# Ledger of designs, part 6: VHH binders against F-box/kelch-repeat protein At1g67480

Target 1, 376 residues: F-box/kelch-repeat protein At1g67480, of Arabidopsis thaliana (Mouse-ear cress) (q9cag8)
Amino acid sequence: MQAFALSGKKRIVNHGMCFSKGNLDLGSRLSENFMDDPLIPGLPDDVAKQCLALVPRARFPSMGSVCKKWRFVVQSKEFITVRRLAGMLEEWLYVLTMNAGGKDNRWEVMDCLGQKLSSLPPMPGPAKTGFKVVVVDGKLLVIAGCCMINGSLVASADVYQYDTCLNSWSRLADLEVARYDFACAEVNGHVYVVGGHGVDGESLSSAEVYDPETCTWTFIESLRRPRWGCFASAFNGKLYVMGGRSNFTIGNSKLLDVYNTQCGSWHGSKNGLTMVTAHVEVGKKLFCIDWKNHRKMSVFNAEDETWEVVALPLSGSSRAGFQFGKLSGKLLLFSSQEETGQCTLLYDPDASPGTQWKTSEIKLSGSCVCSVTITA

## First folded at step 23 (VHH; from c47 with R98T W103F S105G G106S Y109S)

Design z2
Fold by OpenDDE, look of step 24:
Structure z2 (fold): chain B 376 residues (1-376), chain A 120 residues (1-120)
Amino acid sequence: as target 1 above (376 residues)
Amino acid sequence: QVQLQESGGGLVQPGGSLRLSCAASGFTFSSYAMSWVRQAPEKGLEWVSTISYSGSSTDYKDSVKGRFTVSRDNAKNTLYLQMNSLKPEDAAQYYCATGEDEFYGSFDSRGQGTQVTVSS
């Protein structure tokens, strides 16, 4: 008596819920109609922009809150130009500081007199290391980096922008390749990212450029050698990449790679630095602190590709680390060690020999991680 | 003084193979990247290949990729270039050099070279 087990194939009737694609096309027709309204009633918009340009920089967030058109104007590159023409530009120093416990990073803002201003809103995203900061069109960009997740180092492609006029953060387009410990610089309104470590810790030779107008990253010609821990600077429309390491050399590389933005090609020389703990551009010079010697700074002249050495007016241990800032064409040296006193050194490259060094009254609330100077 | 001595060159037919060697002395061989460069008649010096100090990384001129293999024995202070599927355009004086390929084909030290001829 063979019991024929009738396996009843239950036809699961997949009720295809036709989720009607409701045309939420409603979002795109936020009609640019606000642009047709006068910026200030009774005034031509050009005159109105000139009026707004006379407002102190500290009041820009308030102006941006008046209406959409005011917000649009205040955040625009054109507004900085109008302020320049009006002689109203203000230079502010932005410093990322870390507390003694290493857990809390905060942006501090100072005016041209070194007075502390209101703090920035919290930076979006996870706490990262190996990221780079750059200024483009009066905006602060925080680019890529890495963080520890579940005991693994994770590279990021995230890019955040801080609008210094509106006091707000936004997310930009991600990099094509997630990376940390790379070189970054602004050249002619474009942001270049070069080398670093990738998602698997591999050395990268790839390079990308960001166009703020198109809001897109694109690949450029790769470096000849993968390179991590390098830094970049911009002079005369060229990108200079120095320092770092490759798998081809023992230790740090002294190669200088130069990208010509006009022809889209790399050339190089051996006239570079190895690793630096800090670097800053002032005028046509690059100031660097070498990782092996913190009692001197190396100064690169991009016009003739020469180096000079300037001694730091320091007494005591050579192990004291410094980070750079710049304000009003002068260098600021922030001590990274709590023990050496919170004295900020000021170097004036245009001062007479023997008078270049002064003490600054600028005091940070913590150790300097990085700094940028933004004029608006 | 840095001394580099190339060997292994010769006459080969198109599609043939050669293995070049470079004996190095007068410096810590294992601390330096090494390169092969070549110079054809009436041409400038051109970079062919580079190998890292440890041998863990290699790089090649595009025209030789997949055909040439650079290697090194740090215990013997010797650099090698295995050349397969040789073409007439590969005929040149081959030199070993210290360091990475530089922009414009300049190298600090190179040997006397070994001649590679590719002819039917």
Scores: ipSAE 0.092, ipTM 0.586, lowest interface PAE 2.8, mean pLDDT 85
Fold by ESMFold2, fold request of step 26:
Structure z2 (fold): chain B 376 residues (1-376), chain A 120 residues (1-120)
Amino acid sequence: as target 1 above (376 residues)
Amino acid sequence: QVQLQESGGGLVQPGGSLRLSCAASGFTFSSYAMSWVRQAPEKGLEWVSTISYSGSSTDYKDSVKGRFTVSRDNAKNTLYLQMNSLKPEDAAQYYCATGEDEFYGSFDSRGQGTQVTVSS
């Protein structure tokens, strides 16, 4: 009995951008009449693009307001590539914060020096929990989740994208299966979602992949066992799914599911981690904070698939939990409860012993819910 | 220390039935998924069936689907395997084991086993 058919129209991509215009293949593409005009009068377009790539990222909204051609270029995947080749990529940290009442969420933005920038517009739709955020092609995606409607949890399949050029949110193709508390990561320009809870709270084994070029979600091979409350990380073309629970475990097992995106199959082992409250990838390493012990990080090295432990430099018997941020290959640890008096910690995994930990003067307007780093 | 004791094996005709049981002690039985595995002479261990910690979900090797039923009684710390329509290829030493599935590696513990023999 299959009673979950989600219909979505195929979207036509142009230069790596996805639009939710579902009329026809030709009707979803941008008008290209403006491409006949020179990008900068007196310059070949290739040279003009290189000149535009030197402009600081903070100016992107202004550049997108010049004309349709500039807006198209700034929004394109090609522009990110040109900036990368020019050595002009900038890392910005986006932190979702929550006020003391837990009612109001706000995206705060900081540059690579921790200097605050303008906040983002509010996310579309009703307030949700159990959603995931991911970065693909330099854009912030907010995927699915659930909300409480008339005393019942309602799983969502909605996907929204924040466009830095327009400073606005737009809707992408829905997931095939509505889900919350699922695992999510980007692998080689594609977005994977795995497991979670479905429309009736069922534990899911299904998994899907989003291709930004076709603007569609497609099922991949399901997990061996349903899994929820889990997380994912990506290394070397593989998706590592850890943590959480299923109807076959109480969340005390170190089950690891690994999807090889080249061969399209899962591999299982017991080389995972039980439950975490936070995780972040830096280089070839995954850093995790255990849900039971917030005084250490468990660190996974993807090159040899081994674990090690790093103690946090906490004084006294603090019970402060942390959430991660990432800037310039370093970890920021934001306290989950400011009441403990813990300052933001900075960890440099590549520094010499005895110099890896510092304090940071970065202050958030509320509790950190999650963060992403966007390079553009 | 985990202790598992299988029983209920014996000699049966093809098409017959047996019910195996496994008494568990030394751990919190209701917190663990349980499996049945078997070993025929000169063969390696073969996974047969797994049941979730609550008994709400079950899974079977394809060759036994529809013929075997795994169950558990968490109040009695006992795992069961009802084997119907037995075939000569089902003859083996049967073990109960702690663990979720061989997909994730070897099982953590198993009992001494009980012999099932199917003869014409």
Scores: ipSAE 0.123, ipTM 0.587, lowest interface PAE 4.1, mean pLDDT 82
Fold by OpenDDE, fold request of step 26:
Structure z2 (fold): chain B 376 residues (1-376), chain A 120 residues (1-120)
Amino acid sequence: as target 1 above (376 residues)
Amino acid sequence: QVQLQESGGGLVQPGGSLRLSCAASGFTFSSYAMSWVRQAPEKGLEWVSTISYSGSSTDYKDSVKGRFTVSRDNAKNTLYLQMNSLKPEDAAQYYCATGEDEFYGSFDSRGQGTQVTVSS
């Protein structure tokens, strides 16, 4: 009767470096007192804001360093509104690139002309996959995902925000449910997260919404069916969830889940897309690359609710995956594969038939993981 | 052409049991989720149950949960519905259908149905 000594695997409590809560509180202890000081001495604050709004976007980090009140103004949603009214909005493209070794991910920034700007500070947290990126109120959010830890896939609930005006990362509230390979979109200033895989790899039906004003995630109505690998888009104040897989069907799902943000309910249809490797909204059109066919994109027109297929101008047998970007109302097609030397393609949806595709001068330092366009 | 043929309906007393079968042909049965739907007199079509293509996942209308069991034999191209503890409100024409749920719209194909009557 040999007593199998159950060797107590010491849970190495990885003392996750408690990044000292000290510096995150710098945002909250903005002493009420700095708001009483004039933004610019001798000017009313409204006029001062208009003056600041005329400063080029590239100088916003410097403005944020002047004083607490300037920092507060420059990071505010109001400031973007003031810039909009002043006609000073600038659109920048942010691209997460991966090097050939797959170990170094970097955010590259380009202006509206495709000129490279300074790189972003390193993104906080571990390298993850299956995360989503979204823009809300001129800020980049990197949401959840998964990483391999000791041979196990670990889902994350971590949310990081990049303030493009201050050139700084911060951590937001965690998701209620850690997940990867989920659908995510911004709708009317709120960020929705839908489905995906949970901590045990289970398919999720749960959905959450983030309110930037309250800095909180809350559950909404769950999907009718758990789904993973889906993507989301917003049209007319509704959240559309398409593609991905379900445990009920073999292969990719064509089911469409639509969330009405006003009534807080889902409805479904069979008019969805299959699993896509990339998607982007440009104007009132949704561009998608199907995972089975990387030689064409499917285009949804939200105005007439029609689908069209557009061939990609690909030469040769290249099985190269692609990612999308958008800049100045044009679609950008980036290679997701390390094939050094592939030119970025530009698609102009407003161009005459046969002239929509052009070569872009935009060159990435690596393969495109994802991209977002942020206007400020 | 998709063909679905339901069987196993009949008259049963309240609390009784029936087993419905649906023979499928004309498509790759093992590749599709299958559903049971029913239509009672003067009522619309209602979803009852769905089973995944592999049979690994099942879903049920709340009113039938714990009483009904959907299963499938992909080798035989057959869908089953075990109905236990039948109630008068379960009386309906039962149809086998291709697809998951009415939530996503109408089913693409259904059979002629089999009648289930629950009477004392």
Scores: ipSAE 0.553, ipTM 0.812, lowest interface PAE 0.9, mean pLDDT 87

Design z2
Fold by OpenDDE, fold request of step 26:
Structure z2 (fold): chain B 376 residues (1-376), chain A 120 residues (1-120)
Amino acid sequence: as target 1 above (376 residues)
Amino acid sequence: QVQLQESGGGLVQPGGSLRLSCAASGFTFSSYAMSWVRQAPEKGLEWVSTISYSGSSTDYKDSVKGRFTVSRDNAKNTLYLQMNSLKPEDAAQYYCATGEDEFYGSFDSRGQGTQVTVSS
């Protein structure tokens, strides 16, 4: 009587962690009814807006909690305009940092003095790479990218918005095409996304534009040739796409693609930069770090369309990657590598020759992934 | 110094064919995309075709698509343009150039060119 031991293979039902759809507060269709109430009792709404505009930026989240109408005003583009007119605009630096393990990405925020402020709420969605960040109307957008799922690279079309005034994340409309390693820039209040890699790793020539007013992505004219790893910058209402790679040239492309937002067409030029690992716009200058030479930055002057080379005050042989930031018209140089202890460098483009570089007191909690400066 | 020498031009009737060649020297030919450009009388320089460094990718002006074929032999440092179904509008001085096509036909290096005439 041989007892057949039925080894019950307990199928570990991987309870798919239902990631609770965190109530990304879908922008509550503010019921039209609250708009009839005065913003501040006893004051005309225009005067009330001016009063609210005088409040320090750090208190905006609290103002947004007062009532629906206050929340509406504080998150509005108009509010930034009122603050501008009142001379109350404050510039803050937002930095995405990565810990030494590469698993924990956190947004840090600093004021104009480089003092750390309260942390941002966790960014929605999975940890991604190959995404881009852009600022539009005082909002931070984190656009697309890719992540590893079950050993496969998955491209994303997800777009998340951080409202710096309300200290809250929301999800915007998805891109028409999921992509990573693309170029992105804001031009005249619109966000442009160009090229990159698609869901199958294919090179993309497609380009999209986001209109914050309609909350929609729309295709624009495609690039003539697919490009990936490019960066974009905006000058004089035009979109400039530089760097990256194409299937046509070994290495990095020197082609500059320029999109005219008025006529909706691309034009090409040879005056582009190759292999840019980091870039930032400060004033009318574009600062770039070349992949081949991490000891120098290339500077484009938009006024005269000239290039200059500026040496980085780096000590040692370390091929450390760098990322840029900007604050109060100054360039910040962050280490992108885990070399714990590198000081943030500050470059003043308006300083006298030989005195442009100094050490900054800004200390990040990890390596800099990306940064944006937002004025509100 | 980059040297490019075009050949293979000539007189052909409408609907005829020509094969242009470009001999390249003075640079690592296999590392560069190559282009064909042309200039017709009283017209500016216009891009015709580009081929990738490896020859795996090609691009053409819309007006020549399906009629022209760009190719290269990296072992021979030679660029080719097979032109079929030639039209009077294709008559021009043809140049080979280094690099990717630019929207407005500014190339760093080009040869002396070869003349293509299309006449009945």
Scores: ipSAE 0.270, ipTM 0.683, lowest interface PAE 2.3, mean pLDDT 85
Fold by OpenDDE, last read:
Structure z2 (fold): chain B 376 residues (1-376), chain A 120 residues (1-120)
Amino acid sequence: as target 1 above (376 residues)
Amino acid sequence: QVQLQESGGGLVQPGGSLRLSCAASGFTFSSYAMSWVRQAPEKGLEWVSTISYSGSSTDYKDSVKGRFTVSRDNAKNTLYLQMNSLKPEDAAQYYCATGEDEFYGSFDSRGQGTQVTVSS
């Protein structure tokens, strides 16, 4: 009597986690109805906003979870204004870091003292290069770039927004033209994207502007010459585009393109800077590291369009790449290479000559890819 | 010292053709974008055309597009402007200049020019 052991093959029903594509239709018309409810019962909404403005920035995500109206208020530009008036603004540093293996990019957040805060949620989309980051109305935007797909370079038009108050990512409207290695800056609450490489690797002269109020990209006047690898900065309501290359120039371009946002026109100058590996705006000055000389930084004054040179306190022959940050009106210098150690330098532009440089206690978990400073 | 010497100008009838040349010396010609500019009587200096350092890219004033062709021979340190279908409004002193475009400011160097006259 041979007992046939029926080996019951347990069908592992792979419950395909239907990641319901939650249509983050963030375009859901917040029904006007929740706005009629008091923000805090028993208080006028203006007083309630003032009360909420006194809460530490680290608690904003929790406030946004209370109700729809609180979420609406905390994410608003108005809330930052109320906090400003209350003297409650906090400046935080956001740094995209790459691990030693080059596989994991993570956003790190630090307060004004350089203390590490909680990590950001994972950034949406594929890992990209040649993208730009910008801050507008207390939001971090990650704009366009390129990635390798099946051995081909693919340019992106994708734009992602991180709300620092709600600790959440969302997708914005795509650029009109997908691009990488372009110039980007915020000017008067608008985000400008200029030049770069297109989908076929062609050099672009096109420029676009994003309006956060309308959530739309619009073309502006194109550059006089297509250019890629350029960078942008904003001064006095004008957009300055520098560096990079053009098909017309051997090597790196020194041409300066300046866009007047009031009249909607470009003008040119020869007082630009060539290719830089890093740049940051602090006050009315633009700090740049030249790609040929990593032992000095070039400082641009937009008021008179002049340049000065400041030596970096670096010892040794190392081709160490650097990236900039800024915090509390000071310049931060991060190493982009693991071999140079995790020592962060701080430059104080207002310090006495010879005392401008000091060591910072800020330590990153990896090499700095980029950084932004956001006040809320 | 940068030297630019234009030649090839002359008198031509409307619809005629001219070929201008510019001999360059005193600098690494192959490293610079080059431009043609012109000045008509009682008018300011106007940009006509630019060619990249390698000759791979060209740009033209709209009024001359399809009629004028800029070229260069880097081995000969020479810039050329082929002008076809000439019009009376093309009559001017033509100059070779170093640089990309007047949009970015004045050209660093220009020659003495060559006169182009278009008359019936």
Scores: ipSAE 0.570, ipTM 0.819, lowest interface PAE 0.9, mean pLDDT 87
Fold by ESMFold2, look of step 24:
Structure z2 (fold): chain B 376 residues (1-376), chain A 120 residues (1-120)
Amino acid sequence: as target 1 above (376 residues)
Amino acid sequence: QVQLQESGGGLVQPGGSLRLSCAASGFTFSSYAMSWVRQAPEKGLEWVSTISYSGSSTDYKDSVKGRFTVSRDNAKNTLYLQMNSLKPEDAAQYYCATGEDEFYGSFDSRGQGTQVTVSS
């Protein structure tokens, strides 16, 4: 495959820090990089980090433009920890919407109260479908998918990252295998992609993992059977792959593939789910809407690996379909088509029965394609 | 109710061939992957081969690759196993079964079986 040869290249993305070295003969203290410069002249760095942690998240892009050390600090996992201890973490909801007619996509951003904050800069490259979105290290990744090129549907291996501290998109290393309609999830700081369709539309059994420290994708053990139209959720260091089809089944089997990231192997069972149209993880539970029955959610409890059912609060004909969002430990239910009179619903899994569903005041400018939440 | 009926077994000499058939009824045959499994005397069930619902994909246990061919005719609701170059180790009761391969657990349903005997 020529496309596999072209898409097989890897890119190692530098962390974006500039190292300056002078010809210094006077001491080892001067051989260290920018991390020895004070964050704020006259303050110990520990105190300076606590001061920076008090700044509202909306100011992160301006803080990151001060100097390379500030940019490094505000992008670090340590900074998130300092902000947590200071009580300054902010949770924002990012929703990709499509306007009427399906012509333009926009990332809309909302705070935890549902108030619109902004939209992101446009994603690079052509509009794609069958891509996946994931959050790792507080950054939004948009992975692969497919697009129409000269009348042909072509799988992509491209990976783009939105950095909230820079308010910009950048390109990460390509996948080893271009794919769309694949399963994707983050497990313990690593991003996994599994199955899908390849460049020639073939069903894939291959799987890959992205390590942000090395900025590379590497293959892991392949699935037992090719699988596409599937999804993944992560619980307790394991990747649960469910739904979809293969050459062996039309999606009428509850096959579950589980990858244990600690031992690097797959385990199979029939404790999964058939085709779904929407899913979201909240806490230790996975919420799914069945392809054929849009009036209920199937809910997987990862702690005991059992399933239960929650009815949706719908009346009349309900054929609009839904997409999920997640905010403050609660589940948002968006229409996949814009319907006048159908509000966004909010589900609190921890509330008492009869009080778990509410109407949300969140309104999108178009149909929800996908959503993520990012806390920083 | 799923009903599976195997046929075509018999006695062959080493190196011989047999063709097994499995007639299926009571379910939508063309929507399910089908498998062949076998049981030798004093042994458990052993997976042999699986064919996709459409017949477009097949898989085999390593010990039978190149010698056995699984196929299906969805218009006749029939599963087949062509067994060539038979060895004494292939002697067993052969069953057809619904479902995926053994990786995902036990097979859903199987027939009564047909005996294959290889005598030298």
Scores: ipSAE 0.197, ipTM 0.625, lowest interface PAE 3.4, mean pLDDT 82

Design z2
Fold by ESMFold2, fold request of step 26:
Structure z2 (fold): chain B 376 residues (1-376), chain A 120 residues (1-120)
Amino acid sequence: as target 1 above (376 residues)
Amino acid sequence: QVQLQESGGGLVQPGGSLRLSCAASGFTFSSYAMSWVRQAPEKGLEWVSTISYSGSSTDYKDSVKGRFTVSRDNAKNTLYLQMNSLKPEDAAQYYCATGEDEFYGSFDSRGQGTQVTVSS
């Protein structure tokens, strides 16, 4: 079978997507491979991909409905590269919101100008907390978490993926260890989960990595100490785990665990951060909101491993909390339910001092639980 | 303002026992993990043991595991090290320190130390 050009994968494990090999193999036994037909009659496939790259992202589900070859191409990493070179990449913000008066969660989607788009289909399974979200290969993953069952929290190992070409959720391989309140980040196309609480509420030191090409989770070296309520960020092929608690501390130590994905080992230092309520990465910087003082951000520069502080432009004695969104290299700060009347703030780290803060017209239909940004 | 005062060192025969104490002040003792470290003459600082902020978890260097027991009394702001079956290689200046263990780098603060000598 044919392979795509740059970063092309064979159809069996094509482009890191996990789908049935039997369906692909059966198609080739009794008929011509769908990759044998031209993508657009009368055009070389390279030219056809250039034409398809001009189509707005909102139409991707429609394009995936044309035939299996179109679906395969639209899902490929090569297609994203072609769109990038054509200047057609679109950045969308996905925000999970909770209704102010209820318990319902839904994914709201907006473009880089803040224009609302169609919401995602409901996530499968019961409502969970303590799960993590991550983006890998342009797909939204929702990982693990816990549910209340008869007054007890029960950890989950399930993993779901939102597929933009099918506009649907599907199930990926389960974690090896069910967990919640764990750290999670993507490093060089792989997804890492670290620590948290297990099935009986046990504190975990175990860590796992997901490889989209093999569609499997594999254990990596465990943390030095069990850690929970922590978060992770990725810089320069390394996974930085900060915040939270361990069996040894109440979260008042600035312990930093760093996993080097090249050599497969952990290194520790005291150049981390205590607990935060929100974090987001922009470029080589990590922005955090202190859980005790919501009036400032702590900013980590991964290049020189230094910290700085940025004050939030809050008037009076406001005790508002915030959650982060990211669009076009700028930070959105969504106010929490505890402080009604607070507008969404926009922070531009690249603007001149005195002009970095603005208000944003973006309004959510409920409280922000989490957000991700996906470019396609 | 962290103040740590070790005591309980002395001379002991091989196979003997000692109990070290560390009185702490100038910080909220019950919020910090505490460690024992030691330094033999002309040697570097060596981690011995660590105890969690609550006292519920402990960890030891392999060479002392089973012989040494770390404990704490958070009501008295005091850290302890019970040393049994002492060997000549255990002879050193012993310090208490704030911090989790050597994996995360140098310890933040330590006391003046107390000498343990194994001979007779």
Scores: ipSAE 0.163, ipTM 0.617, lowest interface PAE 4.0, mean pLDDT 82
Fold by ESMFold2, last read:
Structure z2 (fold): chain B 376 residues (1-376), chain A 120 residues (1-120)
Amino acid sequence: as target 1 above (376 residues)
Amino acid sequence: QVQLQESGGGLVQPGGSLRLSCAASGFTFSSYAMSWVRQAPEKGLEWVSTISYSGSSTDYKDSVKGRFTVSRDNAKNTLYLQMNSLKPEDAAQYYCATGEDEFYGSFDSRGQGTQVTVSS
């Protein structure tokens, strides 16, 4: 597979990599020629890739600085596959935290033992709310949202990508429709965004999918009804959209919209949730904290589409704000209130009842806005 | 206790017009989307139209678009369906119902219905 010089396009495409803005036009001839050189002199490239796959993930930015070919390999899907086969994948937790005063966001990074790593570089875009985050192809995407400009909310269509191998942010293709408070999830290597509010605050039924191979957003079938303040989860090639409101509801509705990515159509039922303050997927289950009751989790089993309830191990009468993380197949529960134990909880869904909860040593420097887990 | 009472049905020639009404009680009418559904003899229920809780958005089955207009008066707790250019296939028992449409399952509640007959 070789990189191509694309005069009318702003990108190079090879092995599923996506480069925004096609900044390689003049360098394309040089970049294409780097594939003729051996990755490591004296070694076949297959052997060289196996050697590089043994390097700890923390060294990836240094590896990308060696030469253009090393940078290309480290960014590739093939490299992640080689590391997986070698048993070298490392799982890191990325948490977006809000500092005291509520004015500054930063991404904190921890390993699977909860030990702090360095923060990410600052995002290049303006401070926004109502955006969504998702992981695809080992990269963190921060999608859309809105910001206040001259007293008005302005919806954004911008999409930023953090590449953990390069420790850098870049801009990807914009959404077709600017949106905030929309649903977002990854399904089989593609990123879906659904509903939300648009430029003039209108409720949206439109939905789009991002294909990392083509680096483009494409419309899919719209929702039956506009929906905002909703969330999405993915199971078995299907996108489940729940919660929030539409112009046809006041927020006391358990409407569930399910998009089947194989046939390209939506199906509906009344088997969803009304409002949640947090949600996370672990395995084939979706864990939610209801808006009205923060002392229990509602758990959706995607295999049979049933709900169950799990009590949270909270003491006292105070109401706490919670956000989820996940790590090593288990849930993390981050509290925003001092009076609610002041520690992170860990829930193992596979443990026997009565032994599923324990405390975690993970400690955030601020309140959790959102989190993702990236394996590389 | 949701109660819905339809009225305004009758006999009309093809091309004629009727206006159906639905009086609602026992719930906060202005908080619910409302729908019209119909049932011809020995056939299943067919969705016709839906209107949002405020009346700001409407939706119609393709076969009635441009001929039927749904509206509501939240001060009077009343749902309306203006039916113009009626065709023989529009003849049915018409019901008002709470809910968005059958896409999400069965409607929550419906009334006793009012008969619309189109005859030449």
Scores: ipSAE 0.041, ipTM 0.507, lowest interface PAE 5.2, mean pLDDT 82

